# VHH binders against Formyltetrahydrofolate deformylase 1, mitochondrial (PURU1), part 5

Target 1, 298 residues: Formyltetrahydrofolate deformylase 1, mitochondrial (PURU1), of Arabidopsis thaliana (Mouse-ear cress) (q93yq3)
Amino acid sequence: GESLDSSVSPVLIPGVHVFHCQDAVGIVAKLSDCIAAKGGNILGYDVFVPENNNVFYSRSEFIFDPVKWPRSQVDEDFQTIAQRYGALNSVVRVPSIDPKYKIALLLSKQDHCLVEMLHKWQDGKLPVDITCVISNHERASNTHVMRFLERHGIPYHYVSTTKENKREDDILELVKDTDFLVLARYMQILSGNFLKGYGKDVINIHHGLLPSFKGGYPAKQAFDAGVKLIGATSHFVTEELDSGPIIEQMVESVSHRDNLRSFVQKSEDLEKKCLTRAIKSYCELRVLPYGTNKTVVF
Key: E = the ipSAE of ESMFold2; O = the ipSAE of ESMFold2 at other seeds; V2 = 0.75 times the mean of E and O plus 0.25 times the DockQ between their complexes.

## First folded at step 1 (VHH)

Design c05 (framework vhh_vobarilizumab_d1; at its last look DockQ between E and O 0.04; V2 from the best seeds 0.00; counts 0 for: pae O 10.7 > 2, unsure alone 63.1 < 65, placed apart)
Fold by ESMFold2 at other seeds, look of step 2:
Parts: structure tokens; C-alpha cells; sequence
Structure c05 (fold): chain B 298 residues (1-298), chain A 122 residues (1-122)
């Protein structure tokens, strides 16, 4: 006969582990044995060891039974290995248990990046909680974007700014309960004081391929120059304008057959895709610091 | 608010010792890898010493055997004991919080204090 307690198949959930240490023999074996010993199964494993550096980076994706391997035990088991290798960093995320990253979105007039991010978020393809949207431009409540925000309970904060008062203390208060900040075409330069006060990562989208075409109006500048290739860059914000580590870059060909309107449309499509991919990569722990001002993106 | 405040720098003769402190607020120092970096005049920042969340330490070759990184989790403070100081150790020393998604030698992701000046001169 059947037992009094119904048995069910275990629900396997995904986990991600990122590891950074001095390079040594056996790191991958130890990390993979940790997962396997707990009944987990590796679905993906990426390693980077720079040729002339004595540094090891890895990212693993695995599935496991959280009843057999509780969330706190996952942390403890990987920390034991981190201690063995003197790791500089060891990070675990379990997306179905761990809280989603909370973000705020900042923008100015152009909303093509905001709209794309809201679309991906609604479809479950952007693994964040959006706490609010902040803009230095007021928007009419009857627009599709504003109605979308209202339906989903996402506050929109109009923060009127001038060159003399960027109201950064007000913005800091609005974003204090976020894990990172996204500049979705925010056309004001964040000060060093803002960056220090916020103290967490800020991710930006820039029109153009950095380091080329720094500053404002890159679409019109590129069109007038007659370029044959346009780009978009998503990067971390630092105190030096448009110089932070790059997360994602995308390019597209243009030609004489593009008028200004089609050129701008291609540019906007590139920007929204580039930013969305950068945020997804960041949330999936694919973006790791490397060298001076560079990244590994697994 | 996350804040790191360095102290303990000063003028010292070659062969002398200093102990740098880094008081952390707004986060728990034991939850993150922490590091000391330094920047000499006209040079870029370089990693001096690091301590993992698990307590394991590492050092730049130029300071091994002379410097010791440590932390006091009850006081939420990171330390750098600097012995046998040399003129080439002259620099502004920075405490850094290495976030869970930012690692390695890059400067872009870390949270920094304002720095404390160490001058080694007779």
C-alpha cells in the first residue's frame, strides 16, 4: 500500500556561484565536488584564468533540492572552500529564494529604454523589483508608460532640476532601499558626492562606443559625421564621465540609405537592448571586475 | 549610509611602524572582502592587502612580512599594521569594501574611504 504521507518529487531550483581567488590546482574539482556531494547538478560552468596573472574566476550554474541542501548550508559549504583557497570573494545566489534585486530607474525625456525594461520586467525576463522611476521631466498621466506604471504600482517621481540644484539629496532618499541604480537615459551628471552617498553600483547606457563619442547627442553627431557603424555602451558609473567599466556593447551597420529618422530608430533600438542585457547579466552574477577598469562577463 | 573612515596615518621615520584603522558603518565588515589600497604621488592605486569574508589574508609581494591586515568584527573595523616602513611606502592609504559582485584589482566597483596619508621620511 501507499504511505500515509504523500510523497512528491523534489522541486529542484537553480543556484549560481561566483568564485574569485589566486589561481591554484584543483579549484574547479573542489567546487564541483561540493555541488555534486549535495546532490546538485551543474548546468553550466565558466572559468577565466588570465594568461599572465595568477588569478582564477569562475561562475557555475546548478540545480539542487533546497530540502536536502538548505540555503544557509549552501553558503556555509562554499565558504568552507573559500577559506581553503583564501578566496577574495565567494558569492551564492538562489534566485527563487533570495530576494530579487531592487532597482530604481532614472531617465530624462527619452523613454525608449524605460519602455523596453518595463516590457521585459512584465514578461518575467528581467529579474528585478522596480521600486520607482525618477525623472527630471514631468509626464502626462494619460500616456501608455504612465498608465503602465500606475497599473503595476510603480511610483513615478518628478524631480525638477536646474544646473544649480540637481536635487541629489532628494534622489538619494528615494533610492535608499535599492540594490543598484539604472540610468535609462538620465541626462544629468551624477556628482562624486552622490556616488559616495549612494555607495552601490550605478549602471548607465551611453549612445555610442566608448571611449569614442563621449558626451551628449551621440546619435546626431554620428549621423552628421556619416558613420557606417553605430553602437551603444552600458557601463558602470564612476566619478569620471563615461569612463567606468563596460558591461555590454552593441553595434549595428548604417548607410546612406538611413535618413535621420531611421538612424535614430536604429540607435534607440540598440540602446534599449544593450541596457537590458547589461542589467540581466549583472543580476545573474555574470559581471566580474577584472584588472584596472575592465570586466569579465560570463 | 555606507561609510569607511581611515585614520592612523602620519609622518614616520624609515624602519618605523604605524597602525591604520578603517571604521566601517552602514554594513557589516565581516560580510565582505575588505582591502587596503595605496596611491603614491604620480602613480595609480595598487592593492596592498586583502582579507576575505572568511578571514583569510593576502598581501602584495612588496609588503609581505612587513604588513598585517586584520579586522575586529565587534568594532566593525579593519586594520593595517605596517612595520619596517620604507620611503617607497609613502602614499595615501585607502580602505575598500569589495562588494559581492565586484572583485579583484579593478577600482571601479569598490567603496572607498577618503584615505589617510602615510609619509616615510627621515
Amino acid sequence: as target 1 above (298 residues)
Amino acid sequence: EVQLVESGGGLVQPGGSLRLSCAASGFTVSSYAMAWYRQAPGKGRELVAGITSGGDTSYADSVKGRFTISRDNAKNTLYLQMNSLRPEDTAVYYCAKLTGYSYGPTHAFDIWGQGTLVTVSS
Scores: ipSAE 0.005, ipTM 0.231, lowest interface PAE 10.7, mean pLDDT 83
Fold by ESMFold2, look of step 2:
Structure c05 (fold): chain B 298 residues (1-298), chain A 122 residues (1-122)
Amino acid sequence: as target 1 above (298 residues)
Amino acid sequence: EVQLVESGGGLVQPGGSLRLSCAASGFTVSSYAMAWYRQAPGKGRELVAGITSGGDTSYADSVKGRFTISRDNAKNTLYLQMNSLRPEDTAVYYCAKLTGYSYGPTHAFDIWGQGTLVTVSS
C-alpha cells in the first residue's frame, strides 16, 4: 500500500546533578562528557573550588531523553564517576520523575509566611507536597487560610503548648512522613531531643541578620529605636539557637518616612520572600554544606 | 576504589525470611555509619535501618521487630536480616555509606551499591 510518513519528537526532561569531591584535574570534563555521551545537553554549570581547601563542588542542569538515558542509568553513570574520584557527594534529581519533597509547615500566630508559601505552592512555583500545617494557635474555620487548606485537603493541626509541655512527641508523630520541616514563624524553641528524634532537616526564618540579632527583637522596639536597616535570614535549625548554616539572607532600608504599619509590612515582606527563596533553593539542590557551618548556594 | 555490593535478594512467600549482605571494599565498614534503604516501584528511597560507627542501631517503624541490621568487621560486611516478610516489603534494597553530611536528602548517604531485588509474592 501507500506509505505513511511518521516522525516523533523525543520528550526531553530536565535533570540536575550535584557533585562534591577532592579537587583533581579533569573533573568537569568527565562530568560533562558523561552527559554529552548520552545525548544530553547542558543548560547550566556552576563550580566552586574554595581557596586552600583542595575540594571541588559543582551543580549542573541539563536536558535529556529518558528513553535513551533511563533514570536508573543516570544514577549508575554518575556513580561510576563518583567512585573514580572518591566523591563525598554525588546526587541526581529529575523533577518530572522523582517524587516531590514532602514538608510540614509549623507556625504560631502570624501567618504571613504560611500564606506566601501556600500561594507559591498553588502557582506551581514551590515543588513540594505539603502534608500538613501545625500551629500552637487555633484558627477559625471561616478564615481564608483555613478555607484554602480545606479546599486542597491539607490538614491543619492545632497543638496547644505551654511552657511546661511543648508537646514535641505529638509533633514528631504528625511529621514522621516528611522529608524536612519548615518553621514559618513558629515561636517555640525546638529541643535537642526533638531535633534528634526527627533526624532530618529543619529550615527556619529569623527576623534579622544572623549571626547578629540572635533571639527575638519585637518589631515595635526596632521601630521605636529608629533603625535604618532591617533584614531576614533563613537557616537550618541546630541545637544552638539561630546559629545553623545560613541558606538565604535579605535586607531592606527603612527610614523616618516609615510609620509603624509600613515598617512592619516591609519586615514581613522580607521574611516571606527570604523563606520562600531558601526552600526553593533547597528543593532545587542548590544548597550544599561547606566547611563546619557554612553553605554553598549555587 | 570504594565499592558496595549487595546480595541475597530473591523471591519469597509472605511470612518468609531473607538475609541481605553488603560486601564493602576500599574502606572499613565499622568506621562509618551505614544503612539499608529500599525503593518500591514508583516511590522514593526509604530508610530501612541504620547503624552508627559506634554500633547504635535504628529502624523504620514499618520494619521494627522484623528486621535486624548488623555488621561483621572480619568480613567487612553489613547485613540485613528480614523476618516475617510482607508484600509491602517488595523493593530493591540498597546498602549505603554515610559521609557525615546531614543537610538535605542529597547528603544523607554518598556511596551506594547496585541494589538487590526482594520480591514477596502471594
Scores: ipSAE 0.007, ipTM 0.185, lowest interface PAE 8.4, mean pLDDT 83
Fold by ESMFold2-Fast, scan of step 1:
Structure c05 (fold): chain B 298 residues (1-298), chain A 122 residues (1-122)
Amino acid sequence: as target 1 above (298 residues)
Amino acid sequence: EVQLVESGGGLVQPGGSLRLSCAASGFTVSSYAMAWYRQAPGKGRELVAGITSGGDTSYADSVKGRFTISRDNAKNTLYLQMNSLRPEDTAVYYCAKLTGYSYGPTHAFDIWGQGTLVTVSS
């Protein structure tokens, strides 16, 4: 009889590859040929070569047959090319095979960013595994957010902090098995010791348009300065307050008719959208380090 | 192709200093994020220090204030200056360059050198 394999269409799955090296002739051809040689098909290909700089950034999205091109071989084939070009970065992600990134969410009193992330996560629009929520504020068990977390089996850890005791060692223990952290309006400053002890990326939402309006009450600072655009910024956390590389920014127009309360409400709407977009971009390998304190976002 | 040659290891007394060198060929050290890793007998491999292409550095908590990562672009060499050495610093030290995504979430550096043994004992 007929081969049963000939009657079944191959299941093609999506893959993402990001690449950063010194610029050279033929990099795109080598990367695309790698995919094509194994029967893969490129769906999108983004390239950035900074003006007058000898560096190359790319991100490709492709589909492939994991029977013909096993997951381990995908890594080996791209590593061969990375080796040849002396790549600074070469990472493959296959979302249907690779485990979702594990995150913990840190917040203080305000929960609008957490609520938005939980809704996007439930809708399948945030490609993460939420290991826990940590707050320096206690929450009543009958609140919508606490009922949501209980329904989904997501632990909520109340970690009471003071200026003298930020309980960073306790937080480090809680987050040890995460791939990265998300600060969703966590209002305690994480120390350099915490950041180095954690050793992985920490992504924050700041309720102001950085690099302007750093620190406390950025909506009030913006109101007092008479700005015509208000914004929110998602960025990597560094030892310098509100100074890490920017991942995403959102803006909204303001006028003389907006009072301080209106500025705050517009800010909160921008914050939740900005953070969820930043986290999604990061998980999709769209965010690449560039220069000393900059990012490429594909 | 790419070659890394590590040197500078040896036997030192507690409180002593060593300077490890990692001589590179086939690539330019200033163009890459670089790192020093170590592996002590019976323990896993750990990151000691890293440096980005922009010159930003990171260190394990156990070596903060004692170790310094640097590079000499003219000599195409990565260095690890180790001061106030402790018995706990005894390990094989490896230099590596970053090929992963930033310092997270995967935090990957390829180990390219053969390593240099550092023994701290009296």
Scores: ipSAE 0.043, ipTM 0.314, lowest interface PAE 4.5, mean pLDDT 83
ESMFold2 (binder alone), look of step 2: mean pLDDT 79; pTM 0.797

Design c06 (framework vhh_vobarilizumab_d1)
Fold by ESMFold2-Fast, scan of step 1:
Structure c06 (fold): chain B 298 residues (1-298), chain A 122 residues (1-122)
Amino acid sequence: as target 1 above (298 residues)
Amino acid sequence: EVQLVESGGGLVQPGGSLRLSCAASGSTFSIYDMAWYRQAPGKGRELVAGISSGGTTSYADSVKGRFTISRDNAKNTLYLQMNSLRPEDTAVYYCARDLGYSSSWYEGFDYWGQGTLVTVSS
């Protein structure tokens, strides 16, 4: 019994739980009761049950007192429910207690996506620790991006690549302590050996509306095709070029009045916003695997 | 206001050399990809050489081994060293600045200079 006065009031902190299992009666009640029984308050609760599959997805946001419901007990309580339902996925994150995801950012010639991510990170809007930036292009120390990275103590690694040597083993060593990778207009194709060696998620921005306009120059391809919507796609990287599960897409209307430069400018604005939203969604546990090559995004 | 001013063009004999310069006004020269384009009479503009903000270079097949693109970020100046000039190199040469909008040098150049005439006459 401690004598708690008003200066020792509970600090309620946010938690997120994601859950994926075979569909069954009472899952929502069991998960919500778990939170409520410990004095937690649910702020948001999203459920998805696909029409043609006997599977269940949920994501809950809640606030709780970590003194009454210690972090280790939160894990134990949700694992008890996961065991009951034979869950394929049950993950809790508590942002104020759990370490931020560590990422590396890979880019080539264009830096607009990197710059946007750095600005959102500086503003506290991207919940990541940036371990380093890696590029196959050398940048002068007096460029905006290099000055930003220097000011914030973020290492920049120039890794010169050729057709014959992509230096993937060197990149793997640089990224070994990251939780996931972000390709912010990295224009080298990562091999199956790299993806297997890394063994974690890699998120890419493609400057086209997938599954259309795969590969190089998607804005030019879209312009030549006479599209009425231009877009950007953020997706998980797989061995198949521009074919991994889609996380986020953004679109903008175009017309016969847009020239190629207008298409490229609209594309770049969509790319930086699309990637930033995808990374934020991923870090907030909003992105879950669905089927063989799809996502649930809460 | 961004302005690109080319200089160094002129009349030269086949096999001769010229060095073109492009002076850029604006505090952000060092962050942009730069390129040289040319336009011969009755033809469209073609990419001659490109250089990234980090110094990576690219050249048209017709000029590889003869032309060298370089930049001086302290002077906000782009250069094209042209050696072993041929009559078919006769064109107006344009300096171009890319805001980084393109995944290649072919589509993303937003600002163009006035041009400088290069005449290679036998």
Scores: ipSAE 0.000, ipTM 0.145, lowest interface PAE 12.8, mean pLDDT 84

Design c07 (framework vhh_vobarilizumab_d1)
Fold by ESMFold2-Fast, scan of step 1:
Structure c07 (fold): chain B 298 residues (1-298), chain A 122 residues (1-122)
Amino acid sequence: as target 1 above (298 residues)
Amino acid sequence: EVQLVESGGGLVQPGGSLRLSCAASGSIFRINAMAWYRQAPGKGRELVAGITSGGSTSYADSVKGRFTISRDNAKNTLYLQMNSLRPEDTAVYYCAAHSPVYLEDSSTYDYWGQGTLVTVSS
């Protein structure tokens, strides 16, 4: 026996909201009520209030019916709350409706991080649109990287740089339509003028455990220093070399029995994973600025 | 002003040895990274060996075990000891100086010498 067709249910879709303001009574209640009043269901809610600072950070994950709560209304409702609390940050992302973040990938001679990013992207594990790859090194067309990029229609821009001309204006033009940049072992220092001209976030992988071993050959520096942990650091790029806010770090144990080659191989493996995890966290709105040079990572 | 002047290039037989020197003048500090690059006819410029101010060294796979990079910070002089030379080592060799940042990319170097020719021929 057949019953009335009740299989037509609303399609509930995931949304993410991040919020940062001066700490006040009732913020959690107001944010929760906003979602509940529109028929949304909260799946996760994370809060950070520092012990000695009157600031509030939250990240909520929820599901909702976009017919009952249209995407534009979601923005309006959270903006109303943001205005009430004088919020420093209030961002909503709805992955199934909102366009993916557009990125450009910058690299130099080493390509292990780019290769990992491309594999994760192909597997659907990196939620970005790759607009182009930019390098200050030429690459042979028969390499895995170049074949991959051609197969997927991703442009590769060779931008030859010298000490006298780092081609920053040309790079700025190439990346003008991106949401953020990823430095995947790009070995040129981006100037303050570049960072100001770009005006958006730049995420780097450093092949050392910051704040130690800044600059060149950090695995060799670590080997010579006799460390017991080797690591990689993903961070926001600022004018100060290898000193921007840290997003993600990964470590591996080492000993006097590891030779330099072992240090380098462990470093490369950590770099790949560290960068991809940092980019995924950033795209999921898990990374928020905190203090002068720190992050909250939910 | 900074000037890098290479010397020690020349013609050698396969299996021979040669020592290159790079004398630096001007405001190069003890914290600068230094490197040797080479460019063979019809090929791009490639890193041969790099050395940090602290003495940490790196080498291209093709020269490991045959070439040794060293520096004298008191004299602001960089050296490349080349042993067991092969015909494929024939190139113009360039000295490069860089502020204390990444060595892995030739295009980041602050200063370049004029180059010295090394020819390995029987």
Scores: ipSAE 0.007, ipTM 0.216, lowest interface PAE 10.2, mean pLDDT 85

Design c08 (framework vhh_vobarilizumab_d1)
Fold by ESMFold2-Fast, scan of step 1:
Structure c08 (fold): chain B 298 residues (1-298), chain A 122 residues (1-122)
Amino acid sequence: as target 1 above (298 residues)
Amino acid sequence: EVQLVESGGGLVQPGGSLRLSCAASGNIFSINAMAWYRQAPGKGRELVAGIYSGGSTSYADSVKGRFTISRDNAKNTLYLQMNSLRPEDTAVYYCAVEFTTYGLGSKYMDVWGQGTLVTVSS
């Protein structure tokens, strides 16, 4: 007797495509037909066409057989459509094939955002490779954070900074192989020269509800102003302080019964959740540029 | 806000090459698309080449295989390498960052440089 080698069932894998162009008749049909013609199945399809603007945004999620539709062919097929429509943005990501985004995490004294990011990363909820952690503060080796980083082989770089020397050239060398940076309560302002030298996206968490309470001590500013909502904002970093395009915001109610300590505690909880959600959205291709200083978030 | 300055234009003989540069000042993100447009005398502005987030590129059929668009994100500079130039390529070349427009009666918002003249002639 012989056992025949039985063919394994095709493994269908998820893909994501984002598309942005001038609005035109038939875009949805052409994008959908591209996936269907190659045997792919669309699981989700989001479209945004602003009411008084002739532009088109879409994000599709689909499953496909990479044997029948090879990864390189997926790129070629979507590029053909991108050329037809003069697309401003056309990006495909296949999470099981494509390399994960490489990131570095920058922080200062406070580590609650870093801790949240590390836990979500360990749980498989953040699709990134953490290249390193950089801080302008030393941390004892026996702290939870330092033991976690050591256990997972993530380097921690202490880069001492002063008001006169922010060590930006040293930081640029450490982050040269990353796809984007995350500022997880890094309290030094990155210069325009740093942002140009890095040349890629930098995502920050601000511990205040922008555009209000820019700069230092936003929880105290909010407390002093008598606000009824406290918030945190995740945004792209630009040369103008706390003014880059907003990715995510979270809020919580406050009252005259909350003292300053309560404001700070609520702020910290919002910060860690806000940053984690923003990074996940970015990695899933949900964040696209809109207008001069805005975002579309699918 | 973003400001764009083109350079590298000039007079070149048919079959020659030129490299255009577009230096961007202010904040642009890797996610933002950039493009080269041209406008010949008495004609409308046309797209020559675009580069999208992630580095994928698009070219007008008339320049495909002759022109190459590239971007140096670290230098905040967009390039157009133009080979095998033809008299028909004579135009003012403009760099653009393309964004959706916000507001009532909004238009597609282009941040444009001042342009650089390319003349292909003996």
Scores: ipSAE 0.000, ipTM 0.132, lowest interface PAE 22.7, mean pLDDT 83

Design c09 (framework vhh_vobarilizumab_d1)
Fold by ESMFold2-Fast, scan of step 1:
Structure c09 (fold): chain B 298 residues (1-298), chain A 122 residues (1-122)
Amino acid sequence: as target 1 above (298 residues)
Amino acid sequence: EVQLVESGGGLVQPGGSLRLSCAASGFTFSYYAMAWYRQAPGKGRELVAGITSAGSTSYADSVKGRFTISRDNAKNTLYLQMNSLRPEDTAVYYCARGPLYDFSTGYQFDYWGQGTLVTVSS
């Protein structure tokens, strides 16, 4: 999108629209005409129609005059088209008008992903509002992370968990006002009951290249297997363990000269970058799930 | 009450095969990582193989390529298929309950079976 000086009244502002329906002749023309009829200009338009699957995905970036095309009317106009095509998904986002997505960050002992997200958030590079941080590990108040959270008014909730009592009802209450959850190395398992009760997207970082090296210590498994690439995977959390649709993956080369410590360090660096990229892509409506275990990435 | 009961141990000649079973009860078996440990006479307990809730497997270098860990969640049973057995594999084999889902929190175990003896000798 177009960046405008905040001291000047914008004439045109950026919008994003994503659309998913059964494939049909003329969908692109109808969506494009909707924007053009109100004086909008399309800056980018991506389409995906899977082979042997009669479904249509699109993402458009456009600029428009919010005086000529008010935000509520943008929703109505796209909703009219969505109803005409029986769309499964039709979402409009206008970043300069719409509130940022509200998230909670869940973590355990390791905080490298949290630290990276807080840094990117402070720099304006993550378009989210952080409602709270939840951990099953207590942290000293004089640590840099705890002082950062206090300075920015972000609550830290220590929720002591065991294998028998994961305190999921307490966590559900803490996250009820979020748009989605981020698991930043949260090592307790969210049950199917939690996922159903929360009812919204949960995004996880896994410290390995899925679908390979599922489970604990993927970096050690990769080291033991003599791999030449190590990586991290960010994915949607589903009831099927380490099997949710993949959002983002990152890789780095390794060799026989890397020891286990080097593998772990490279893994942690990939994890924090991979998660940050995935969250940014999600907020920009670039990642859409399709089928049971796949994503469309625009 | 959590219970793990191993079976399938016995005497076998070098190069032979055995399949160990572990019947689990008193918890939601499908949600836990599980492992096989062994302890040879006069030695400490050694991790042999681990399996996550999702079915991802890991093995000690000494058994890699010879042993296969698997699980049947419908039967609440953990298995260890042991092929090309060596005298060095002689030990009491223990079934252990690991962390929820996977070993990302570490190789930590809270419940153990009583063990089943495997003897590999001529």
Scores: ipSAE 0.000, ipTM 0.096, lowest interface PAE 21.8, mean pLDDT 84

Design c10 (framework vhh_vobarilizumab_d1)
Fold by ESMFold2-Fast, scan of step 1:
Structure c10 (fold): chain B 298 residues (1-298), chain A 123 residues (1-123)
Amino acid sequence: as target 1 above (298 residues)
Amino acid sequence: EVQLVESGGGLVQPGGSLRLSCAASGSIFSGYAMAWYRQAPGKGRELVAGISSGGITSYADSVKGRFTISRDNAKNTLYLQMNSLRPEDTAVYYCATRTEVTYTSGKTYFDYWGQGTLVTVSS
């Protein structure tokens, strides 16, 4: 019959397409027609055309029948459009078919961001496969974090580092099979050689509101400066310290009634939420390059 | 469609200099990340130098400090200034579109390639 029970796979599945090219006549129509011609239905369509740059950005969410429009054909059809417009970026993800992004999480002594990431991952709210955790600090096997990692079969690699030896070649070997890296309060500066050797995206959480309070102890710097807002920044890592393109920022009010401990606590709460949002946005193809050092975030 | 045409290749002595040019069709050049690749006899193509639409440059370790990539968006032209040339720089040099930005999960579906220009460094 027409009616099937819930054990049968749904016919229509969600897809996401992002597109970036030089601005031209008919791009929206061509992209929309591509989806519609194969019986797909657009659920959301966001466009950004900067006033003075003559570039085009779009992100579309759609549903489609993978029997009528096979996954390989989706790629071919969008590739044809990408070739026509000389696209700088054209990516399709179908979350029910495509493998999740593989990540490694790097941290130092503080683990509040790692703990938040692990809980969101366990709850199915973070669409990644965690390949390993790497730390330049040793952790006792009887801690909540270490027990969690053991239960889920996630390796923890203790890599002892000094200012003279950051063990970057060892870290590169451990992360070679990842799609991107997450720095969850990793307090060693990654060199330009590491970034070139890795060759993929690295996302960091900085416990300060960039571009202010770069470097160490941003909460103390903010407290000493008498600020009325504190924040956290998730950004791409570039060779220049705390200067990569920004993905997400979160802020909270502070006053003369907040002591240093309160500043630190508010900072840590913002950090874990900011990083989780940034990683989710990245995985959903919401983050695109804009200009030399900026992002478009849909 | 983007058309890329390279020029400036030739025979040069070790320690010499050459300037390569790549002329691109249309205003689309200004929106592209651009790169120079090379292919030596019997080897695969390798990235030599890249430049983003915004002018951020990158270089292979073997050419860093010797080669300079630049672009002129008004003239739709990409350049590679090659100094202190070595015999191992001998290759066909290709102009291509690409993304030099590594801070996104996005990928280019199609790279436009020129036909190449031969550079021979020999005594």
Scores: ipSAE 0.013, ipTM 0.302, lowest interface PAE 8.1, mean pLDDT 83

Design c11 (framework vhh_vobarilizumab_d1)
Fold by ESMFold2-Fast, scan of step 1:
Structure c11 (fold): chain B 298 residues (1-298), chain A 122 residues (1-122)
Amino acid sequence: as target 1 above (298 residues)
Amino acid sequence: EVQLVESGGGLVQPGGSLRLSCAASGRTFSSYDMAWYRQAPGKGRELVAGITSGGSTSYADSVKGRFTISRDNAKNTLYLQMNSLRPEDTAVYYCAAPEGDYYLFSEEYDYWGQGTLVTVSS
């Protein structure tokens, strides 16, 4: 997109760099000098150094001239710094040059998260390419969702799963060309073998405020428990159910005046927003691993 | 169009036994994973026991060794045999099923019965 300075010449484009290494003197100066030496301008710079751990996290947003600093040279220059500091993570993205992340969306009966993702994607607000939708439920061809998918050439794969036939190998084949997976109310537990076979990140929406109310019907569980806040949680999928590192959470107040239907409606609204925010943050390199089963989110 | 109707609840003394039944109609019962949930006064609804279409069972830690879930596909009926009942087992017991043939332990339940009251008291 258009910036405030869209008429500026030469054309400057945005870049993002994330960095994670052992803490050391001079890291900030070296990262800043790398960008400045090539005529880049830093627009944002976030740093996190935990008090009780000798590690360093940063995320920088910058603009640069791709003629003066070619994309391949950007990678080489940051890799030189990564090698110097023995970096645990060093990733550059240039959204206008680099291909969008390819995703597949998995869902079961409930489609409100899928519908929200599709609308955000259509509006240009979700920076992904949707390769396909996979569901263990059939959908009628005349539904809003199925018509939308057909209009945009997005395949819908009905995979009729049972406990006797997991069909995980079929799903793995369908998703082999994706960069990450999104579980948009997919209600089947993915096995450790699936997660190892896929080998990439899987992001889930859980319709409850984790670590409370794991498993099915968390809004109903919350209503029955008399909570005063309901929430939704987006997290990385690990072998342990509803226990992977948390990316995003959203909450809303509830009271004795809210009936079960109100809890469900508030939950669905939070789920849609929570998942789309988490996916956007992930694509913008805002989410980094921190400690055991935690995240840094910039 | 699945309808679930629970029966078999009642008043029983501590150490006693009850057998709950859930009659299912509207779809082929044998293809459904099924579960029993309970809700005690002043508490949230909790999973008690689950059984898959293939017959695999799962139990809450509080009822393991005392309760047995089973199914009779010919009669379209789910059972919960409750032995060595304790005052803390007092609750309304609900039968639940998902729409379709899905993994019980992570599934949302589409169909619920009205519940049957179990009171364990002297």
Scores: ipSAE 0.000, ipTM 0.218, lowest interface PAE 10.6, mean pLDDT 84

